VHH binders against o75319. Designs and how they scored, part 8

Target 1, 181 residues: o75319
Amino acid sequence: GNHIPERWKDYLPVGQRMPGTRFIAFKVPLQKSFEKKLAPEECFSPLDLFNKIREQNEELGLIIDLTYTQRYYKPEDLPETVPYLKIFTVGHQVPDDETIFKFKHAVNGFLKENKDNDKLIGVHCTHGLNRTGYLICRYLIDVEGVRPDDAIELFNRCRGHCLERQNYIEDLQNGPIRKNW
Below, E stands for the ipSAE of ESMFold2; O stands for the ipSAE of OpenDDE; V2 stands for 0.75 times the mean of E and O plus 0.25 times the DockQ between their complexes.

## First folded at step 1 (VHH)

Design b1h (framework vhh_6fv0_2)
Fold by ESMFold2-Fast, scan of step 1:
Parts: sequence; C-alpha cells; structure tokens
Structure b1h (fold): chain B 181 residues (1-181), chain A 120 residues (1-120)
Amino acid sequence: as target 1 above (181 residues)
Amino acid sequence: QVQLQESGGGLVQPGGSLRLSCAASGFTFSSYWMYWVRQAPEKGLEWVSTISSGGSSTYYKDSVKGRFTVSRDNAKNTLYLQMNSLKPEDAAQYYCATGIEYSSSPFDYRGQGTQVTVSS
C-alpha cells in the first residue's frame, strides 16, 4: 500500500550537514504514487531531497537506506550518479553487531574513495531519527572517538529532532564500543 | 540576545601563526556547540571547525587538520582558534558562530569577524 508512514509528516524532511563529518540525515523520501495523499507542501520525493540538499550548497555522494521495506521509493528513482546502499534494519531494537559493522564498512569505504571531494553520506530510515541517529552516533563514538553525549547532541541539533528511543540512547551512552574500525 | 566578538586577526607570512579569540555573551555559552567559519573575498561562507559544549569533541575541515586547533574556556565565555602553518588559501574574514534553535543553521549567529591576511 500507499499509506503514509505513521508520524512521517511530524518530522522535518532534511537536517543540516553534521559539521566536521560527511553525514546528513533525512526522513524517507516518498515516490510519486504517495503524492495523492499529500498536500503540495508535504511532498518529499527523491527529487525534493536532492533539491533541498542543493539549497544547503551540499552534494550527496552516497545514500544509505536503513528501512526494512522497499515500498517508499526505488533505487531507480535516484540519480544514477549517486550510489545507493540498502541495509535492512528492524525498528525498535538496537541494531545488531552485523548491521553496525556493515554501516561502518560502507562509511569507511565511501570516505576512502571520496578523499578528493566534499560529498555527503545521506542516511535515512523511516523518520531519519532513531535507526539513523543510532548508527551515525555509533560510528562517531566507535570510529572517531567522539563522547556519546557529544555525538547525540550533534545529531539532534543538525537533524532538528531529538533521538526518541530510550534503549538506543542508553546503548550509545553506556553500551560497549563495537570494534570494527 | 546572542553577541559574539572576534579578535586576533592580522597579517602573517606563509607558515606563520595567529590565535583568534571570540568573546560570547547573551546566552549560556557552556551549553552550546561553537563553530569557526570563514569567508574569503568573492567566495561563500565556509565551515572551518566545530567544538562541543564541554570542549571534549573537536572537528575540522580536511584542509586545516593538523594545522588548526579549536578550544574554549567556558569560565571566560571565550572560544579560540590556534592557526599554525598558515597558507595563502587560509586568508579570509573569520567568524565565530553558534546555532541555538533546532533545525536552524549551526551558523545562525555570527560576530562581525576578524580579518586574516596571508602574504609577505
């Protein structure tokens, strides 16, 4: 179905680039078939995503899609010049170590391949908040050595919404470092 | 009302050093992340460095890593940027910046800036 995700309209489409990183977070874009259920100002298609990124004078070099579904948009809806990576993550539970390691590997690979440019890694789940914020913060903590509270504050400020899931926040603040540099 | 006042700019030769300062008032400085941004003649605003509210996390533009060091003194409400090994491409008006609203630019509030010139 073409039903809009619960609470999707409550979140800003795109956050700001997280300064000092290559990350930008956003909510899931919705393909054209969803526009019949949205007012013009509520639309956020793949095209709208790229327009909003350009408005910030930024450019996407990779999209990491953390949703557990393929119903919202297809990779074919994105420009061919921007790589797309799907990492299926279940909502509500802290991502497992394999998911965390896959995310870290993708980020590290992008950064090594893109040393000569300033292109961004776009990360989204359904709302661009809990799974997205967890994995970005986990990367900053584990790989870049950022203090957990600082990583969370940076993400919250740049996304424009605070991480909501207490289990995610608790894991980031008090959980073990996941070794996979 | 957020007020930011930069100082410490000047003229240096390539390879020289400068220490920039930013005096902050009108907000709880120790609770906010701070940024250094710069603007060269006929170019857009460019992010240079970030420091977390407590000073424990710092981030830098790739081209300044290893040369610039950001720090803060929360007791004095002052932000610093130590710039070493200055290059001609570092010449710009330097601003300290902060954003206090969610979803707003992290550079919404800036001071008047301090000019850095790199030449003989």
Scores: ipSAE 0.012, ipTM 0.429, lowest interface PAE 8.5, mean pLDDT 88

Design b1i (framework vhh_6fv0_2; at its last look DockQ between E and O 0.07; V2 from the best seeds 0.00; counts 0 for: pae E 10.1 > 2, placed apart)
Fold by ESMFold2-Fast, scan of step 1:
Structure b1i (fold): chain B 181 residues (1-181), chain A 119 residues (1-119)
Amino acid sequence: as target 1 above (181 residues)
Amino acid sequence: QVQLQESGGGLVQPGGSLRLSCAASGFTFSSYWMYWVRQAPEKGLEWVSTISSGGSSTYYKDSVKGRFTVSRDNAKNTLYLQMNSLKPEDAAQYYCARDTYYYDSRGYRGQGTQVTVSS
């Protein structure tokens, strides 16, 4: 349907770029059909996303969509020049190794092809928090060697909301480093 | 050239079964996540199922969960969708799809195979 996701209004639309990285996190944009249930100041369409990124003097080069659904917006609503990657993830459980590998491979591939620019990798799930924060932090820890607590703190500060799922936090702090195959 | 060729569609009665196949060529099939999408008359594209590159993770649209099973044979470069207990709402053109790059899902789709469910 066109029902607003539960708690979606509770979160800031888009965070700030995570300094020292190419990542920016945001909540899922909602296509025009959802706007009848939103006040004008609550609207956050794909167009609104790109406008807010420009307001920060940043440019998106890739969107990674971690939601389990296509009901919120269509890839066709995005500029053709910005790649869109769908990685289906279910909420509540820590993403499996294949999902983590796909995320890492996508990020590495984008960075190799965009070494001569400063375009950002935008990552979102429904709220742009738990699955989004987990995968970004997992990348920083496993690939860039960032300490787990530092990665989590950086994400929380830049997103403007703290990771909420204890199993995700526990895996980041004490789980094994995932090696790509 | 990346090519995806679907087959196995047809006319089936409600409650019936069909097995769709997708033959892939022109890329290293075992390196890509694959998915099935469908388009019913007068509707947009709708995601149906996803399978990871190694086949260990599968994902389904809620309305098909328990009835459809996605699988792959990396040695044969073939993707499958086993559809059981078919409902009229499942009637659609079914496409297999692959990412354009490891970071772009707006990429290659086949020509599709038609599934019709009626008595």
Scores: ipSAE 0.198, ipTM 0.603, lowest interface PAE 4.2, mean pLDDT 89
Fold by ESMFold2, look of step 5:
Structure b1i (fold): chain B 181 residues (1-181), chain A 119 residues (1-119)
Amino acid sequence: as target 1 above (181 residues)
Amino acid sequence: QVQLQESGGGLVQPGGSLRLSCAASGFTFSSYWMYWVRQAPEKGLEWVSTISSGGSSTYYKDSVKGRFTVSRDNAKNTLYLQMNSLKPEDAAQYYCARDTYYYDSRGYRGQGTQVTVSS
């Protein structure tokens, strides 16, 4: 149904660009059919997403949707000029190696194709926090050589919320480096 | 208008030293992680070093660790790379960069500075 995802209201809609990267994280935008259960100040639609990005003087060049469902908004609600990629990512467990590979491949492809602009990669799951934070941090650690604690701190600060799932945090801090894919 | 300008390259003998500088303007330098990358003839860009926005964390490609030192002076908007014990394989055009993997040739890196290592 069109029920509001659990705790979705508790999260800031959009984070800040992560300095030194092309990433910005946000919670899932909800199409207008969800707004009947929301106060006006709680609404966060696809249009609201792009307005908030513009307010930061940024531009999205790719949206990576990590949700395991298609009910929150339609890709057709996005500007046709903004590529959209869904990577089905199960929640509550560390993403498998295939999911991590797909994410890295998408990011690397975007960076290559967008080397002549400053457009951002928007990444979201339902809350824009646990799965989103894990995959962004995994990329920074494995590809950019960032220390796990520094990647986590950067994500948390820019998202405006701390990663919550202990299994994700432990895998980032103590788990294997996935440079050999 | 992001601007980066590298300097300090030159010709050195194997085992010699150079100190590269990168002057930054047009953005809040102290808020950004900074990178050194290099490009040898007919090769793609190769990551060399990373430094956190405050300068407290530094990272190096394995082949330069122990020989190169990245640093920054946020009051002067300047990034540095001290290169010691230079080897012929370190010869390249060196760039400072504000942004990450697959760095572009626009406003987020400079024109580069050439390091040549020869007998």
Scores: ipSAE 0.006, ipTM 0.295, lowest interface PAE 10.1, mean pLDDT 85
Fold by OpenDDE, look of step 5:
Formats: structure tokens, sequence, C-alpha cells
Structure b1i (fold): chain B 181 residues (1-181), chain A 119 residues (1-119)
């Protein structure tokens, strides 16, 4: 259905590039059918996403969709030049090792294939915050060796919202390193 | 009021070194990641380096890795950028910034300090 996700309007549509990384986080864009339920200024479509990224003088090279549904938008709504990857990720719980591995593998694959450019990895869940933030931070911690609190702080600052789920935060801060490959 | 003031720029020959400083005030400096950005002639603002609030994590633009070193002294509310082995392509106005919105008016950055590299 076309039900607007709870609290979706409360979050900034697009964050900032995380300096030193290729990551940018955003909330889920909504296809046109949702617009009738939104004020014009609240609308955030796939087209709007790309416009906002362009306004930041950036370019998306990959979109990783972590939502656990397909009702928000269609891959066909995206430019053909931008790969779309779906990783069904259950909300409210720490992603399992398989999900983490899939995410890391996708990121590493992208970086390997895109060494000659500066295109971004766009990551989103519903709000582009908790699942998104966890997996990005998990990558920075496990793969890049970033201190957990630093990773969390960087994400929060760039997204414009702080990770909210204590179980995610706790796992990032004190959880084990997950297998990278 | 957030204030950032850069210093330390100047004219150097290729291969030379400079050390930039940024004095910060008007906010809790130690609570923020800080950024160095630069704008070369006929180019837009670009990210150069980033350091975490406590200084434990640092990142660099690929083109400056191994040559530039970012650091900070939270007791002095000061950000630093040691630039070694400078190249002509490093010539730019260098800014310190508090926010990732360094490329527009929404973020805080200083007035900048000019770095010129010429033989």
Amino acid sequence: as target 1 above (181 residues)
Amino acid sequence: QVQLQESGGGLVQPGGSLRLSCAASGFTFSSYWMYWVRQAPEKGLEWVSTISSGGSSTYYKDSVKGRFTVSRDNAKNTLYLQMNSLKPEDAAQYYCARDTYYYDSRGYRGQGTQVTVSS
C-alpha cells in the first residue's frame, strides 16, 4: 500500500557524504503514488534524491536498499546507469552475519570497480538511520578499523540524525568484529 | 557565535612544507569532527582531510595521503594541517570547517588562508 512510514517526514531526506568514505545515507524515496498523501515540500521521490545529490556536487554510483519491503519505489524508477542492490534487512534487530557480509561484499566490490572515480554508495533503509547507520558503521569498524565511537559520531553528524536504537549502538561499541570475507 | 580562523598559508616552492592552523571558538570544539577543505582557482570547494573529535581517526583525500597530516589540540581549540612535499596542484585557499556542509553557506568555515606553490 501507499501508507507513509511512521515518522518518515521527521527525518532529513538526504545526509551528507561521509568525508573520507564513499557513503551517503538517505531516507527511502517514495514513488509518485505516495505524493497524494504528502505536502509538496514533504515529497521525496527517486528523482528528488538524485537532484539533491547533484546539489551536493556528488554522483551516486550505487544504491543499497536495506528496506524489508518493495512497496516504496521500483528499481525502474532509478537511472539505468546506477546499479541497485537490495539487501532485505529486518528492522529493529541487529543484522545477522549474513546480512553484514552481503553489505561488506557489495561495498568492497563497488570500491574495487570504481577506483577511478569518486561516485558514492547511497545507502538507505526506511528512515536512513538505524539499519543504515549500523551497517555503515559496522563496515568502518570491521574493515577500516575505525574506533566505534568515532564511526558512530561521523555517521550521526553526516546524516543529521543520531542512531536511535540502543541494541545497534551497543553492538557497534562492544560487539565482536564480524567476518569480512 | 561559531568562529574559525585559519593561518599559516604562504608561498612555497614545490617540495616545500607549510603548517596551517585553525583557531576555533563559539562551540565545544572537542565534540566535533573537524575538516580541512580547499578551493583552487576555477575549481569548487573540495574536501582535503578530516579528524575525529578526539583525534583518534583521520582521513585524507587520496591525492594528499602520505604528504598531509591533520591533528588537533582540543585544549587549545586548534586544528592543524601539516603539508609536506607540496605540489603546484595543492595551491588553493584552505579553510577549516566544522560541518560537512563546507561546500555551501549552511556550514561553518573560516575566511581561509592562501597557499601558493610556485618555483
Scores: ipSAE 0.349, ipTM 0.709, lowest interface PAE 1.8, mean pLDDT 92
OpenDDE, second read of step 2: ipSAE 0.020; ipTM 0.295
ESMFold2 (binder alone), look of step 5: mean pLDDT 85; pTM 0.860

Design b1j (framework vhh_6fv0_2)
Fold by ESMFold2-Fast, scan of step 1:
Structure b1j (fold): chain B 181 residues (1-181), chain A 120 residues (1-120)
Amino acid sequence: as target 1 above (181 residues)
Amino acid sequence: QVQLQESGGGLVQPGGSLRLSCAASGFTFSSYWMYWVRQAPEKGLEWVSTISSGGSSTYYKDSVKGRFTVSRDNAKNTLYLQMNSLKPEDAAQYYCAKEFGYPSYAFDIRGQGTQVTVSS
């Protein structure tokens, strides 16, 4: 089946841009084949994603997809002008060093190539919360020198939902710093 | 032009040790993070270890922690992997890699690699 992810309807589709950064977090968009199981107000397709970001007067320049599946939507469902990066990330456990480095390198590369604009890096997992929040906060802590509690608070506020996984929060607060530069 | 040349592989018994080397040229080696990756027969590429540009930070795949040590000599443009307590599951073709730039973040494998065989 074409089943809606568990608790997907419980989360806001798109958060707000995290001030002082290029990050925006959202839950996974669902291609049109899922819409027969959704009320019109519950639909959140790739097109809906771009419409909601435009409503915030923002523009996406990169999408980083952290889901461990390709069943929800395909890259072809996105505008050809927006780069798409898939980083297969398993849920529940803290992301491994390879995943963290791939995420950091993608962000750093995007920022270097987009100095002349204000386009956003959109990051999502299934709910746009735990894996998404972990990697964004890890980047802010390790690369930008943000205090862990400040990074977590900023993410929670802008996403509109708090990080739920205690092991992720513990690693961000007390775990080793994975320096990139 | 970027060149990477791996060496140091061979046949060892379980519990044995090998030291791999990667000679780099054609880029500012001291400015790049470097990676060791491996590929066993009929399997995909598997990340093994990472070292920061200055050598101060090292990272390892869980299954090799405590057994493998990555290091580098920036004056010689050379990357190393010291492998101790080798297991049959460590048998693979080993490559050093430089990460490619945005938007392609695949490992940049240039050399032929060096073969590690572990057999009793």
Scores: ipSAE 0.000, ipTM 0.160, lowest interface PAE 14.3, mean pLDDT 86

Design b1k (framework vhh_6fv0_2)
Fold by ESMFold2-Fast, scan of step 1:
Structure b1k (fold): chain B 181 residues (1-181), chain A 119 residues (1-119)
Amino acid sequence: as target 1 above (181 residues)
Amino acid sequence: QVQLQESGGGLVQPGGSLRLSCAASGFTFSSYWMYWVRQAPEKGLEWVSTISSGGSSTYYKDSVKGRFTVSRDNAKNTLYLQMNSLKPEDAAQYYCAVDYIPGSYYDYRGQGTQVTVSS
């Protein structure tokens, strides 16, 4: 459908780059068909995403879409020069180990291929907060050795919104490290 | 009034080392993440390193990993950047920075300290 996602308007469109990483988080862009239900200042299309990132003097090299739907926008709505990866995740529950592993492999592959540039990995779910923040923090903790509270603080600060799901926060702070298998 | 004062720059030969310092005042230094950024001739501002408020987490630009080490002394309100195995491409004006306003990275910087690498 053409319905705006629940609470989508409550969140900032794009966060800031997480310093020391290649990550930038944002809420799901909405294709042209959604614009008739939005005021001009509420619009956040795929084009708007790229404009906002350029305004920060950054450049996207990969988009990882964590939504469980393809109704909000199509890969064809993105510039052909920017790779798009879909990882289907359900909301509310902590992503499973297979999902975590797929996310880690995508990030590691991008970093190896983009060693000679400073392009960013854009990550989004519906609100760019819980699933997005969980997977980015999980990567920082498990792969980069960041302390859980530091990872969460960094994400919250850069996104401009705090992780809301207590089960996600609990897993990041006290859950096991997810090793490759 | 946030103030940052860098020192320790200079001329060094390729492969040499320098230690930069940044004296911070006007804010609760121990509560803020700190950054080193640089600007080379004819280039824009470039992020180099980040350190968390307590010093437990550090991050680096890929090209300086293994060569540069950021650290801090919260008792002295001082940030450091140890630069080893310096290369000509590391020559730049180096700045200490803080994101004093949440969500606004590098919004306060010092005057900078010049690093020159030549034989």
Scores: ipSAE 0.005, ipTM 0.238, lowest interface PAE 12.3, mean pLDDT 86

Design b1l (framework vhh_6fv0_2)
Fold by ESMFold2-Fast, scan of step 1:
Structure b1l (fold): chain B 181 residues (1-181), chain A 120 residues (1-120)
Amino acid sequence: as target 1 above (181 residues)
Amino acid sequence: QVQLQESGGGLVQPGGSLRLSCAASGFTFSSYWMYWVRQAPEKGLEWVSTISSGGSSTYYKDSVKGRFTVSRDNAKNTLYLQMNSLKPEDAAQYYCATYLGEHSYGMDVRGQGTQVTVSS
């Protein structure tokens, strides 16, 4: 048995698709070894993730994992038909430019390859909130020209939780647009 | 020990072609996304291309799209970058890279690189 991440139970497992985008956000799925510490209604495995997304009549085409660890689940726990991208990000600090550009490039490439379908880009960190919300909003602001407050409101509404980290919100509202690698 | 070893760089004229290879060892290559990045002497590190673990999804820097093709052979633990219509601005040290979570620290792993020179 592994320890459950702090406050992980406080967050809804999966948000809804952000309308006008291909993004859906969720908290980190936990492999079966974690279920000993969870009530049945608290379980959220990789299988549970895909079931919940299907219940929304959506389909994942890519998972972007922003956690700083691989101990919660392995890529092998996911269907082979869904690509998996790992971008290691540290919690509490605004992601650096290298991380932001890796995220943007992955999203842009997925969208070009998936013009003929409506598959979603699933994005998660530990809670599916701060790092996840920051990078999704940063993409919408920098690439799609969405106003910062509109991007944040859309994310908050669809995730079902508001971005908690003031430094992330401040950077989105007043920080520079990132355009390179 | 995790290792990435690039090869295939060299000198070409503008419009020429090169095929870069990256031999991977010490990890389950077929389970990880792979990246090509480059660095010219006066410039910062630039992302060039990404390929998914199974090879079905590929991504490219806008300036190389249509000219470069990334591919992989999971049976041989090898990553490739086919570079066509090379331009002087493509001259750089090319690295293959991956993200491994071997420990809680989560490391970005890079090879030693292979030099690409484009001269008219």
Scores: ipSAE 0.000, ipTM 0.136, lowest interface PAE 16.0, mean pLDDT 84

Design b1m (framework vhh_6fv0_2)
Fold by ESMFold2-Fast, scan of step 1:
Structure b1m (fold): chain B 181 residues (1-181), chain A 118 residues (1-118)
Amino acid sequence: as target 1 above (181 residues)
Amino acid sequence: QVQLQESGGGLVQPGGSLRLSCAASGFTFSSYWMYWVRQAPEKGLEWVSTISSGGSSTYYKDSVKGRFTVSRDNAKNTLYLQMNSLKPEDAAQYYCAKSPFDYGSEYRGQGTQVTVSS
């Protein structure tokens, strides 16, 4: 169905750009068919996403969709000029090494391609929190050498919500660096 | 409506070369990363190569590094895979895709068959 995801209304639609990075995190946009169950101020369509990014004086160059579903919006609902990448990521579990590798791949490719601009990498799962925060922090730790606690603090502050999954936090703080792929 | 059409497959001997092409339409090709994925008989889909939207960043499966080269021509909405030094283990149906994962037919073309045998 067209049921709103559980707790979706409890989260800010879009966080702030993470300073010193090209990342911005947000919750899943919902296509027009969901709007009849939402007040006008609760609506967050793909169009609303781009309007909110523009309001921050930022521009998206890439969307990475980490949801394990395609029912919330279609890639075709996004502007054709913005690349879209789907990485099916199961909730509740720490993302596997293949998922981590694919995320790093996409980010590195975007950064090399976009050296001459300041466009952002938009990352979302259902709430833009656990899977999203894990993969962004994992990238900062493994690729950019950021201390785990600093990466987590930066994400929490900019997203406006703290990572909730203790297994994700523990993996980021104490888990191995994923360099082999 | 997204359309991806692969071509260039065929039968080659080990050590031979093939150039695969993928004609894209129905979306702004120059704004998307593109992928080559393959599926050998009775096996799952596997990722082979990635190319960024402008073509400056390329990535490869370890077993094809140094042998395969992905490229694109955004003016022609075409993706390419140059395959050199082909091995029997490279035999598969090759697909042009908008995702490195098997998300279903809407994310990949119909494919082109590559057979490597003497």
Scores: ipSAE 0.005, ipTM 0.142, lowest interface PAE 15.9, mean pLDDT 85

Design b1n (framework vhh_6fv0_2)
Fold by ESMFold2-Fast, scan of step 1:
Structure b1n (fold): chain B 181 residues (1-181), chain A 119 residues (1-119)
Amino acid sequence: as target 1 above (181 residues)
Amino acid sequence: QVQLQESGGGLVQPGGSLRLSCAASGFTFSSYWMYWVRQAPEKGLEWVSTISSGGSSTYYKDSVKGRFTVSRDNAKNTLYLQMNSLKPEDAAQYYCAAERLGYTYFDLRGQGTQVTVSS
């Protein structure tokens, strides 16, 4: 369906690049069929996403889509030059180890193949907040050795919205590090 | 009113060192993440380094890792950037920033401090 996701309008479309990383977070883009339900200033299509990234003088090299649906936009709505990865992640639950490892593998692979450029990894769920923030922070903590509170603060500041799910925050602060093999 | 005053720039030979300072006022410095950004002639603003509010986490642009060290003294409301093994590519106007505004990457309050690297 063409129903706007709950609270989608409450969030900024695109955050800022997280300094020291290749990450940028955003809410789910909505294909053209949703625009009849939105004022012009509320529209955030796949085209709008790329325009807003360019306005920040950044370039996307990978999109990781964490939503549990393909109803909001299709991969075909994205430029063919930008790789798209779907990781189906259920909301409200802390992502399982398999999901975490898949995310880490995709990020590590992108960074290895993109050493000679400054292209960004765009990550989104429905609101670009809880699942998105969890997986980015989990990567920074587990792989980059960032302190949990610092990772969370960096994400919150750059996204422009604070992580809301207490179970996600608790896991990041006090949960085990998920090590690769 | 947030105010940031950069200092410590100058002319240095390749391989030399400089220590930049940023004096902050008008906000609770110890509660803010701080950034160093630079702009070379005819280039855009480029992020260089970030330090968390308590100083426990630091981040660096790949090309400066191992050469630059960011630090802060919350008692003095001062941010520092220790720059070692300076290269010609590091020559730029250096600015400190406490926040981001709109579609620009950083909120710049001072005139910055100029770093020139030449023999």
Scores: ipSAE 0.006, ipTM 0.222, lowest interface PAE 13.0, mean pLDDT 85

Design b1o (framework vhh_6fv0_2)
Fold by ESMFold2-Fast, scan of step 1:
Structure b1o (fold): chain B 181 residues (1-181), chain A 118 residues (1-118)
Amino acid sequence: as target 1 above (181 residues)
Amino acid sequence: QVQLQESGGGLVQPGGSLRLSCAASGFTFSSYWMYWVRQAPEKGLEWVSTISSGGSSTYYKDSVKGRFTVSRDNAKNTLYLQMNSLKPEDAAQYYCARGGYDYVSDYRGQGTQVTVSS
């Protein structure tokens, strides 16, 4: 169905690039069929996503879609020049090691192919917050050696919203480093 | 032109084995991490295995650990997946991929079909 996700309107569409990284986080774009349920100022289609990224003087090189559904938009709604990666993740629970590994490999592969440009890795779940923030922070902690509290603060500031799920925060702060990237 | 061409799929009985191959061209194969992904009928794409550029590090989906082995021959620009003790749930179209699990990119091959029955 064309039902708007719960609390989707409560979140900013797109955050800012996380300084010192290639990451930018956003909430799920909604294809044109959802626009009948939205005021003009609430619309956030795939086209709107790219317009907002351009307004920040940034360019997307990869989109990682963490939602467990394909009903919100389709890869064909995106420009052909931007790769799209689907990693099916369930909400509420900390992503498992397999999901963490998939995410890390996608990021590392992108960075290896894009070392001579400054294109961004766009990451989203439904709200662009909990699953998105967890996986970005997990990458920064495990691969880049960032302190957990620093990674979380950086994500929260740039996304414009704080990670909400205490189990995600606790895993980032106190959980083991996952080395199976 | 980046190209990936899978082969080696077929029909096998439960408990049987298959070896998949992926011939790569149009890029420096030895510089890239490579991936095997699969898609069963009416299911989404699933990551199966990863191998580092030099072949020293390998990773597997939990359900295939101990049964599947990924390897590569950089001199031949070829990626392999040895599949042992095949189960019905392994039946899928298998693809090799480059670019960090680029599931929908033009750089994924056409795939090779694996059927496990009878």
Scores: ipSAE 0.000, ipTM 0.132, lowest interface PAE 16.7, mean pLDDT 84

Design b1p (framework vhh_6fv0_2)
Fold by ESMFold2-Fast, scan of step 1:
Structure b1p (fold): chain B 181 residues (1-181), chain A 120 residues (1-120)
Amino acid sequence: as target 1 above (181 residues)
Amino acid sequence: QVQLQESGGGLVQPGGSLRLSCAASGFTFSSYWMYWVRQAPEKGLEWVSTISSGGSSTYYKDSVKGRFTVSRDNAKNTLYLQMNSLKPEDAAQYYCAKDIPYSGYELDYRGQGTQVTVSS
């Protein structure tokens, strides 16, 4: 079906680059078939995503899709030059250690391959907030040594919305550091 | 240390079937999602299938849906790919992986894989 995700319209399409990092967060783009349910001002297609990133004078080098579905858009809707990685994550639950490892591996691999440019890692779930914010903050805490409250505050400010899931916030603040298997 | 060993490939006629196996060691197999990828001569790596750590969720490349079935036996540390209704375009070296490919990504694979040939 062409049902838009619940609360999707409540969130800004794209945040700002998180300063000092290569991360930018956004909500899930919706392919053209969803536009019949949207006013022109509400549309956020894959093309709209790239236009909004370009308007910020930024360039995407990787998209990490954390949704548990492929119904919203297809990888083929993205430019051929931008790698797309799917990490299936279930909403509401704190991502498991395997998911955290896959995310860290993808980020580290991108950074090694992109030393000579300033391209961004775009991360999204359905709203670009809870799963997205959790995994980005987990990376900053575990890999870059950022204090949990600082990572959360940075994400919230740059996304333009605060992390909402209390279990995610609790895990970030008080959970163990996940270094490697 | 991590090891993955594929087997079960061979020569079949179009419409035939093969079952591939991947024996895993050196890590807690039951805790990891596993993947099947393939590479035809002079082509890049192509993702084929994914299975969750517990085996309850499976995903497939569009061109193999309904023909291929991925499964796993966590007690035996073994991953499987049942391939039915094989087509000439399925001919490739098949590899199992603990990591997923994305567009433009080449897996850092250490094993030799298992060869699948589809011919009359």
Scores: ipSAE 0.006, ipTM 0.123, lowest interface PAE 16.1, mean pLDDT 84

